# VHH binders against Band 4.1-like protein 4 (epb41l4a), part 7

Target 1, 289 residues: Band 4.1-like protein 4 (epb41l4a), of Danio rerio (Zebrafish) (Brachydanio rerio) (o57457r11to299)
Amino acid sequence: FYCEVLLLDESKLILTTQQQGIKKSTRGSVVLDYVFSHVNLAETEYFGVRYCDRSHQTFWLDPSKTLAEHKDLIATGPPYTLYFGVKFYAEDPGKLKEEITRYQFFLQVKQDVLQGRLPCAFNISAQLAALAIQSELGDYDPYKHTAGYVSEYRFVPDQKEDLEDSIEQIHKTLLGQVPAEAENNYLAIAKTLEMYGVDLHPVFGEKQAEYFLGLTPVGVVVYKNKTQVGKYFWPRITKVYFKETQFELRVLGRDCNETSFFFDAASKTACKNLWKCCVEHHTFFRMPE

## First folded at step 16 (VHH)

Design z02 (from y04 with A56S)
Fold by ESMFold2 at other seeds, fold request of step 20:
Structure z02 (fold): chain B 289 residues (1-289), chain A 123 residues (1-123)
Amino acid sequence: as target 1 above (289 residues)
Amino acid sequence: ELQLVESGGGLVQAGGSLTVSCAASGFTFSDYAMGWSRQAPGKERELVAMITSERSTYYADTVSGRFTISRDNAKNTLYLQMNSLKPEDTAMYYCAAGDEGTYTIHPDEYDYWGQGTQVTVSG
């Protein structure tokens, strides 16, 4: 067995039978524990390890199953590639107890912004990038940070010169912020963005209309044409069910009546994955803190 | 055919602990959601805890932090570890099974039930 776990700081952790005794009969929890120990995490409940199948669909490694039971992972290798990341986004990452936990959240959200998964307007992009530069480079120093220094870094998609100018000006105002402070300020801004912590799953409604279900820290959000058309908070969700490709979400209304919403996934595999992710989110967020 | 048999009930003192179990047969245990419900005299049946086919768990507010549901798929057995028991936990406890996709707070949405095991908590 030979596996590379890609970490959020762009480094990798190599896990093998020879060095760690990991084999196909090993449970996912053992792999997760090696990763968590390597990055020195105690607040591990927010994190997981993902893999992609040959069709480029992503799944979370299940800690309770053996690696052999992850059939779509086993079909891809050896070698295997796994991705460490935030599985459950804390609604307020500033309340996470340990700085290392907030640092991993910062790395994840920075990646989300860079890859376009967390869209943000020009002014927010400039603020976030300036905080990221403050964390990486420290205080602005005109002898080290000559004109154009921001161009050596990438913080957002399509990073243009006017944005980079704004980033430099904001960086100059952050004098004295230590890395942990800048990272916390980054997260404080990012947590307010609409797509923060949203795990999108494509589904179909009536008349084959295309929707996305967003699994979020507060509930399930339904999107049509990139606009929110429904929002169902975790404490009001009373049933999450699937059969074949059909997904059912049942919600308790304020009148004590329940309403079911039905969607179809593109495949049985996608439907079960949506269901599993949704149930896991409900378990984690139904009674937050 | 599918059968669920509970055991392990009995009389315990308040503050004590008890484990009830459910032996399952006649189906592929790992493909089913499993749960525990209870019914006290004069009250409606309520779901106490459930564990999905993919091992996610749910607990009713009245037992959260005190009860732990678990499953041993190799032994086809469901467990409920009950700690810090209170007199209001006195009830008949029923094992339940639902199909693969089941995750619901409603006990009447499970397809199969056992005969129950009595748990009595004395003050």
Scores: ipSAE 0.793, ipTM 0.918, lowest interface PAE 0.6, mean pLDDT 92
Fold by ESMFold2, last read:
Structure z02 (fold): chain B 289 residues (1-289), chain A 123 residues (1-123)
Amino acid sequence: as target 1 above (289 residues)
Amino acid sequence: ELQLVESGGGLVQAGGSLTVSCAASGFTFSDYAMGWSRQAPGKERELVAMITSERSTYYADTVSGRFTISRDNAKNTLYLQMNSLKPEDTAMYYCAAGDEGTYTIHPDEYDYWGQGTQVTVSG
């Protein structure tokens, strides 16, 4: 067994039979423990490890199953590629107990912004990028940071010169923020964005109308044409069910009446994955921390 | 045929602990969601706890923090560890099974039930 675990700082952790004794009969929890220990993480409940199958669908490694039981992972290698990341986004990252936990959240959210999963407006993008530069470079220094220095870094998918100019101007205003402070300020802004911590799953409704279900820290959000058309808080969800490709979400209204919503996933595998992720979110977030 | 047989009930003093078990046969246990419901005298059945085919758990608010559900797929056995028992926990406890995709707070949505095991908690 030979795998690479891609970490949020873009480094790799190599796990093998020869070095760690990991076999296909080894449980996912053992792999997770190696990763958590490597990054010195105590607040592990927010994090997991993902893999991508040959059809390019992603799944969380299940700690209770053996690696061999992850059939779609095993079919991709050896070698295998795993991705460490935040599985359950804390609604308020500032309340996380340890700085190392907040640092990992900062790295994850920075990646989410860069890869377009967390869209933000021009002014917010400039603020976030300036905080990221403050963390990386420290205080603005006109003798070190000559014209165009921001261009050496990437913070958003479409980083144009006007944005880079705004980033520089804001960086000049952040004098004295140490890296941990800048990173916390980054998270304080990012947590307010609509798509923060949203795990999107494509589904189909009646007449094959396309929707997305977003699994979020507060509940399930239904999107049609990039517009929110429903929002159901975890404590109001009374049933999450699947059979074959059909997914059912049942919610309790304020009138004490329950309503079921039905969707189809593209495949049986996608449906079960949506169901498992939704149940895991419900379990984690039903009673806010 | 599918069978669910509960055991481990009995009389226990308030504040005490008890484990009830459910032996399952006649189906592929690991493919099913499993749960515990209870029925106190004069009351409707209520779901106490459930564990999905993928091992996620749910607990009713009245037992959260005191009860622990678990499953041993190798032994086809479901467990409910009950701690800090109260007189209001007195009930007949029933093992329930639902299909692979089941995750629900409603006991009516489980397909199979056992005959129950009595738990009596004295004041």
Scores: ipSAE 0.808, ipTM 0.926, lowest interface PAE 0.6, mean pLDDT 92
Fold by ESMFold2 at other seeds, look of step 16:
Structure z02 (fold): chain B 289 residues (1-289), chain A 123 residues (1-123)
Amino acid sequence: as target 1 above (289 residues)
Amino acid sequence: ELQLVESGGGLVQAGGSLTVSCAASGFTFSDYAMGWSRQAPGKERELVAMITSERSTYYADTVSGRFTISRDNAKNTLYLQMNSLKPEDTAMYYCAAGDEGTYTIHPDEYDYWGQGTQVTVSG
């Protein structure tokens, strides 16, 4: 057995039979424990490890199953590639107990912004990027940070000179913020963005109309044409059900009546994955802190 | 034929603990969601806990933190560990089964039920 786990700091952890005794019969929890120990996490409940199948669909490694039971993973290797990341986004990362946990959240959210999963307006992009530079480089220093220094870094998908100029000006105002403070300030801004912590799943409604279901820290959000058309908070969700490719979400309205919404997934595998992720989110978030 | 048989009920003093079990037969146990409901005299049946086919759990607010549901798929057995019992937990406890995709707070949405086991918590 040979796998590499890609960490959020862009480093990798190599796990093998020779070094760790990991085999296909090993449970996912053992793999997760090696990863959590390696990054020195105590608040592990927010995190998991993903893999991609050959169709480029992503799944969370199940801690209760053996690696062999993850058949779509096993079909891709050896070697196997796993991705460490945030599974359940804390609604308020500032309440996380340990700095190392907030640091991993910061790395994840920075990646989300860079890859376009967390869209933000120009002024917010500049603020976030300046905080990321402050955490990476420390205080602005005109002897070290010569003209164009921001261009050496990428913070957003389409980083143009006007944004880079704004980033530099804001970086100059952050003098004295230590890395942990800048990272916390980054998260404090990012947590307010609409797509923060949203796990999108494509689904289809009537006549194969495309929707996305977003699993979020506060509930399930329904998107059509990039527009939110429904939002259902976890405490109001009374049923999450699937059969074959059909997914059902039942919600309790303010009038105390329950309403069911039905969607189709592209395949039975996608439907079960959506259902499992949704149930896991409900379990984690229904009783907020 | 699908059958659910509860056991382990009894009399317990307040603050005590009890485990009830449900033996299942006649179906592929790992493909089913399983749950426990209860009905006290003069009250509606309520779902107290459930565990999905993929081992996610749900607990009613009235038992959260005190009860633990678990399943042993090798033995086709569902368990409910009840700790810090209160007199208001006194009820007939029923085992329930629903299909693979079931995750619901409503006891009437489970397809199969046992005959129950009585749990009585004294003062």
Scores: ipSAE 0.820, ipTM 0.930, lowest interface PAE 0.5, mean pLDDT 92
Fold by ESMFold2 at other seeds, last read:
Structure z02 (fold): chain B 289 residues (1-289), chain A 123 residues (1-123)
Amino acid sequence: as target 1 above (289 residues)
Amino acid sequence: ELQLVESGGGLVQAGGSLTVSCAASGFTFSDYAMGWSRQAPGKERELVAMITSERSTYYADTVSGRFTISRDNAKNTLYLQMNSLKPEDTAMYYCAAGDEGTYTIHPDEYDYWGQGTQVTVSG
């Protein structure tokens, strides 16, 4: 067994049979524990390790299953590629107990912004990028930060000169913020964005109308054409069911009546993955402590 | 033919503990969602706990923190560990099975039930 775990700081952790004793009969929890120990995490419940199958579908490594039981992973290698990341986004990252946990959330959300998964308006993009620069470079210093220094870094998918000018001006105002403070301020802004912590799954409704289901810290959100058209909170969800490609979500309304919503996934595999992710979100977020 | 057989019920003092078991046969156990429901005298059957085919769990609010559901797929056996038992937990406890995709709080949406095992908690 040979795998490469890509971490959020862009470094790699190599796991092998020879060095760690990891085999296909090894449970996913063992792999997760190596990764969590490497990153020095204690608040591990928010994190997981993902893999991508040959069809480019993404799955979370299941801690209770052996690696052999992850058939879609095993079919891709050896070698195997795994991706460490935030699985369950805390609704308020500021309440995370340890700085290292907040740092990993910061790295994840920074990646989400850069890759376009967390869209930001111009003003917010400039603020977030300035905070990221403050964390990386420290205080603005005119002797070190010569004209155009922001261009050496990428923070958003379409980073133009007018945005970079705004980033520089905001960076100058952040004097005295230490890296951890800037990272916390980054998260405090990012947590308010619509797509923060949203796990999107493509589905179809009546007459093959295209939607996305977003699994979020507060519930399931339905999107049509990038617009939220429905929102169902975790405590109100009474049933999550799949059969073949059909997915059912049943919700208790304020009138105490239950309503079922039906969607179709593109394949049986996609439907089961949506179902599993949804149930796992419900389990995690229904009773937060 | 699918069979669900409960065992382990009995009489226990309030504050005590009890484990009930459900032996399953006639189907691929690991492909099914499993659950425990209960029916107290004069009451309707209610879901107590369930565990999905992928091992996610759900507990009714009345038992959360006191009861633990688990499954042993190698032995085709479902368990319910009941701690800190109260007189209101007195009921007939039924093992239930639903298909692979089942995750629901409603006991009538499970496809199969056992005959039950009586749990009596004395004050």
Scores: ipSAE 0.798, ipTM 0.919, lowest interface PAE 0.6, mean pLDDT 92

Design z02 (from y04 with A56S)
Fold by ESMFold2 at other seeds, fold request of step 20:
Formats: C-alpha cells, sequence, structure tokens
Structure z02 (fold): chain B 289 residues (1-289), chain A 123 residues (1-123)
C-alpha cells in the first residue's frame, strides 16, 4: 500500500505498508490517526481526509470501514492520493479550544478563498489578505517590504494591482499583531461570509429546474440562480431519504406540520453521496454537546 | 423472506442496564437501515434509535446519552444497549428495518418489524 496525504500547508505525508504497516484491511480510523498525529490535532472531530474517484467525485474516508471497503478509492489503484481538510466547519472557529485547531481552520479557509469557494467583496478580500500576510511576514518593515512585495503571494482568485495596493496599506495598519492573532481575526471575518462552511451539491427540482443544496453548519440551504430560496435548520429536519437518484428532505414547521422537498441528483452515486454527507452533517450539528 | 427476531428483554431495576438484540435473516443486512421503536400501554409508538446502512446514528431526545445502538454486519445482528434505565422506559421494544436510504424519526416509515421483546423497569 502506497499513499500520499496532501496537507493544508502544501506539504505531503507518505503512508506505506513498509513504514506504518498499513494494509487494505486497515481501518480508515488508523489512517486518520496517523494524519491527526502528524499535524498534532486533539480536536479531531472537525477533520477528515478525502479521495477522488476516477470520475472526479470526492468522498470522505470513512473511519469505521477498512480501506478495502472504500471500493471507489481502491479502484483508482496504487498509488493513492488523500486530501486532509475540514469536514465539519465550526460555526464559530474562535471557540475552538486549541490554537493548532484554529491554525488548520485558517489554512482551510484561506484555501477556500484562494480557490473561489468562499467569495468575498474587494474590501473583505483586502482585509483577509492583509491578515494572511501579517501572519506570514509579521509586521510591515520598510527595509524588507519593498514596492510590490504583496505580488509574491496569492490570496484570492483574481489578484490585481489595485487589490495588492489595498493589501499593502492595510498590512501597515496591523503592526503588533502576532501570527495567531492575525489568523483568529481572519477567521472572525471569514465566518460571517455567506458561503463559509457550505458544501454545495447540484440537484434538480420540478421540471428539471437547477438548484444547489448547501450543507452548512446550521442546516440545509437551497440555492436557485445563486440566490438562497430556502433554509432548513438541522433540529427541524425529520427525514433524509434517497432512492436511486431521488433525494427527499422533510422538515418540521413551527405549526407542527411537516413538509417534504424532493430533488434529483445527476446520478445514483451523486445522490447517495449527497445523502451520506447530509446525514453526517445532521448527526454532527443537530445536537452539539 | 425477511425475518426480525428480538431477544434479551426482561425485568431490571431502575438505574440498571440491559441489552436487547435483533437477529435478522432473509436479506443482505448491511444494505438496510435498522432501528428500535417502543410502545408502552396507552402510549404512542416512538422511534428510540436508528442506525443507517452507512452506520450513522440517530437517538430520540428521551434516550440520548443513555442508549447506544450498534450493528454487527458479520452476525446480521442489531443491538440496543440501554443504560441508566428509568420506569418510563418500560415498553415493548420492536426491531425495525428500512431500505438503504432510510433516515427518519417516523417509526411507520420502516418496512419490516419484529414481534417485540418486553423491557420492564421497576422502581
Amino acid sequence: as target 1 above (289 residues)
Amino acid sequence: ELQLVESGGGLVQAGGSLTVSCAASGFTFSDYAMGWSRQAPGKERELVAMITSERSTYYADTVSGRFTISRDNAKNTLYLQMNSLKPEDTAMYYCAAGDEGTYTIHPDEYDYWGQGTQVTVSG
């Protein structure tokens, strides 16, 4: 067995039979424990590792199954590639108990912004990027940070010169923030953005109308034409069901009546993945204790 | 043909523990969602706990933190570990099975049921 785990700091962890004793009969939890130990996490419940099948669909490694039971992963053959990341986004990352946990969240959210998964307006982009550069470089220093220094770093998908100028000006105002403080301030801003922690799944409604279902820290959000058209909180969800390509979400209203919403996924595989992710979110977020 | 047979019920003192089990046959056990419901005399049936085909769990608020559902797919057996039992837990406990995609709080949305096992909590 030969596996490469891509970490959020852009480094790799190599896991093999010869070095760790990992076999196809090994449970996913053992692989996860190696990754969690490598990054020094204690608050592990927010994190997982993902893999892609040959159709470029992503799945979370299931800690309770053997590697052999992950048939779509095993079919990609050795070598295997896994991606470490945040599986369940804390609604308030500031309440995470350990700095290393907040640091991993910071790395994940920074990646989400850079890859365009977490859209933000120009002013917010400049603030986030300035906080990221404060964390990376420390205080602005005119002897080190000559004109154009921001260009050596990438923070957002379309990083133009006017944004980079704004980043520099804000960086100058952050004097005295240590890396951990800047990272916490980054998360405090990012958690307020609409798409923070949203796991989007394309679906179809009546007459093949296109929607997205967003699995979020607070519930399921329905998007049409990039506009939120429904929001259903986890404690109000009474049924999550799939059969073939049809997905059903049933919600208890304040009048004590229940309403079912039906969607179709593009394939049976996509439908089951949506269902599994939705059930896992419900389990994690419905009853915080 | 699908069969569900509960066992392990009995009389137990308040604060005690009991495990009930459900032996399943006639189907591919790992492809089904499994659950436990209960009904006391004069009360409505309620779903106590369920475990999906993908091993996610749900618990009713009345038993959360006290009961644990589990499945052994190699033995085709469903379990309910009941700890810190209260007189209010006295009921007939029924094993239930639903198709692969089932995750619901509604006991009437499960396709198959057993005949039940009585759990009686004294005190």
Scores: ipSAE 0.793, ipTM 0.921, lowest interface PAE 0.6, mean pLDDT 92
Fold by ESMFold2, fold request of step 20:
Structure z02 (fold): chain B 289 residues (1-289), chain A 123 residues (1-123)
Amino acid sequence: as target 1 above (289 residues)
Amino acid sequence: ELQLVESGGGLVQAGGSLTVSCAASGFTFSDYAMGWSRQAPGKERELVAMITSERSTYYADTVSGRFTISRDNAKNTLYLQMNSLKPEDTAMYYCAAGDEGTYTIHPDEYDYWGQGTQVTVSG
């Protein structure tokens, strides 16, 4: 067995039978524990490891199953590629107990912004990027940071010169912020963005109309044509059900009546994955009465 | 024929612990969601805990932090570990099974139930 785990800092952790004794019969939890130990995490409940199948669908590695039981992963290798990341986004990452946990959240959210999963307006993009530069480079120093230094780094999709100029000007104002402060400030801004922590799944409604279900820290959000058309908080969700390709979400309204919403997934595999992710979000995020 | 047989009930002091078990037969156990419901005298049946076919769990607020549901798919057995028991936990406890996609707070949405095992918590 030969596996590369891609970490959020763009480094790799190599896991093999020879070095760690990892085999196809090894449970996913053992692989996760190696990754968590490597990055020195104690608050591990927010994190997981993903893989892609040959059809480009992504799945979370299940800690309770053997690697062999992940048939779509096994079909891709050896070698295998796994992706460490945040599975459940804390609604307020500032309340995370340990700095190392907030650091991993910072790396994840920075990647989300760079990859376009977390859209930001120009002024927010400039602030976030300046905080990221402050964390990476430290204080602005005109002898180290010569003209155009921001262009050596990528922080957002389509990073243009006017944005880079704004980033430089803001970086100059951040003098004295240590990396942990800059990273916490980054997260404090990013957590307010609409798509923060949203896991999107394509689904179809009546007449094959396309929707997306967003699994979020607060509930399930329904999107049509990039606009929110429904929002259902985790404590009000009373049923998450699938059969074949049909997905059902049942919600308790303020009038104490329940309403079911039905969607179709593109395949049985996609439907079960949506269901599993939704149930796992509900388990993690619903609040005690 | 699908069968669910509960065991392990009894009398226990408040603050104590008890484990109830459910032996299942007549179906592919790993393909089913499993749960525990209870019915106290004068009360409606309440879902206490459930565990999906993919091992995700749900607990009623009244037992959260005190009860633990688990399944052993090799032995076709469902368990409920009950800690810090209170007199209001006194009830008949029923094992339940639902199809693969089941995740619901409603006990009447499970397809099969056992005969129950009595748990009595004294003060």
Scores: ipSAE 0.807, ipTM 0.923, lowest interface PAE 0.5, mean pLDDT 92
Fold by ESMFold2 at other seeds, last read:
Structure z02 (fold): chain B 289 residues (1-289), chain A 123 residues (1-123)
Amino acid sequence: as target 1 above (289 residues)
Amino acid sequence: ELQLVESGGGLVQAGGSLTVSCAASGFTFSDYAMGWSRQAPGKERELVAMITSERSTYYADTVSGRFTISRDNAKNTLYLQMNSLKPEDTAMYYCAAGDEGTYTIHPDEYDYWGQGTQVTVSG
């Protein structure tokens, strides 16, 4: 068995039978424990490891199953590629107990912004990027940071000169912020963005109308044409059900009436994955952290 | 065809512990969601805990932190470990099964039930 686990700091952890004794009969939890130990995490409940199948769908490695039971993973290799990341986004990362946990969240959210999964308006993009550059480079120094220095770094998907000018001006105002402080300030801003911690799943409604279901720290959000058309908080969700390709979400309204919403996924596999992720989110977020 | 048989109920002192079990037969156990409901005299049936076909768990607020649901798919057996028992936990406890995709707080949405096992907490 040979796999590479891609970490959030862009490094790799190599796991093999020869070095760690990992076999197809090994449970996912053992793989996760090696990764968690490698990055020195104690608050592991927020994190997981993903894989991508040959159909380009992503799944979380299940800690309770053997690697052999992950048939869609096994079909892709060897070698296998796994992706460490935040599985459950804390609603308030500032309440995380350990700095290493907040650092991993910072790396994850920075990646989410850079790859367009967490859209930001111009002014927020400038603030976030300035905090990221403060964490990476330290204080602005005119002898090190000559005109155009921001262009050597990428913080957002559409990083034009006007944004880079704003980033530089904000960076100059951050004098004295140490890396951990800048990273915490980054998270404090990012946690307020609409798409923070949103796991999107494409679905279809009546007459094959296209929607996305977003699994979020606070509940399930329904999107049509990038517009939120429904939001259902975890404590109000009373049923999450699937059969074949049909997904059902039942929600308790303030009038004490329950309403079911039905969607179809593109495949049975996609439907079960949506269901499993949704149930896992409900389990994690229904109760206070 | 599908059969659920509870066992392990009994009398226990407040603050004590008890494990109830449910032996399942007549179906592919790992394909089903499993749960425990309870009904005290004069009360409505309440879902206490459930575990999905993929091993995610749910607990009612009244038992969270005190009860643990688990399943042994090799033995076709569902368990409920009940700790720090209170007199309010006195009830008939029923094993339940729902199809693969079941995750619900409503006991009426499970398809099959056992005969129940009585748990009585004194004190």
Scores: ipSAE 0.805, ipTM 0.922, lowest interface PAE 0.6, mean pLDDT 92
Fold by ESMFold2, fold request of step 20:
Structure z02 (fold): chain B 289 residues (1-289), chain A 123 residues (1-123)
Amino acid sequence: as target 1 above (289 residues)
Amino acid sequence: ELQLVESGGGLVQAGGSLTVSCAASGFTFSDYAMGWSRQAPGKERELVAMITSERSTYYADTVSGRFTISRDNAKNTLYLQMNSLKPEDTAMYYCAAGDEGTYTIHPDEYDYWGQGTQVTVSG
């Protein structure tokens, strides 16, 4: 067995039968424990390891199953590629107990912004990027940070000169923030963005209308294009069901009546994955900590 | 034929612990969601806990933190570990099974039920 686990700092952890004794009969929890130990996490409940199948659909490694039971993973290799990341986004990352946990959240959210999964407007982009630079470079120093220094870094998908100028001006105002403070301030801003912690799944409604279901820290959000057309909080969800490609979400209204919403996924595999992710979110977020 | 057979019920003092079991046969156990419901005299049956085919769990608010549901797919057996029992937990406890995609708080959304095992909590 041979796999590479891509970490959020862009480094890799290599896991093999020879080095760790990992076999197809090994449970996912063992693999996860190696990864969590490697990055020194104690607050592991927020994190997981993803893989992609041959159809480029992504899945979370299930800690309770053997690697062999992950048929879609096993079909892709050897070698295998796994991706460490945040599975359940804390609503307030500032309340995470350990700095190491907040650092991993910072790396994840920074990646989300850079890859366009967490859209942000010009002014927010500039603030976030300046905080990321403060964490990486420390205080602005005109002898070290010569004209155009921001261009050496990428923080957002469409990083033009006017944005980079704004980033520099904000960086100058952050004097004295140590890396941990800058990273926490980054998260404090990012957590307020609409798409923070949203796991999007494409689905179809009636008449094959295209929607996305967003699994979020507070509930399930239904999007048509980029517009929220429904929002259902975890405590109000009474049923999450799938059969073949059909997904059902049942919610309790304020009138104490329950309403079911039906969607179709593109495939049976996508439907089961949506269902599993939705149930796991409900389990994690339904009860206050 | 599909069978769900509960066992392990009995009389327990308040504050005590008890484990009930459900032996399943006649279907592919790992493909099913499994749950425990209970019914006290004069009350409606309520879902106590469930575990999906993918091992996610749900607990009713009244038992959260005190009860633990688990499944042993190799033995086709469902368990409910009940700790810190209260007189209000006194009920007939029923094993339930639903198809692969089941995750619901409603007992009537499950396809199969057993005959039940009585749990009586004194004090």
Scores: ipSAE 0.812, ipTM 0.927, lowest interface PAE 0.5, mean pLDDT 92

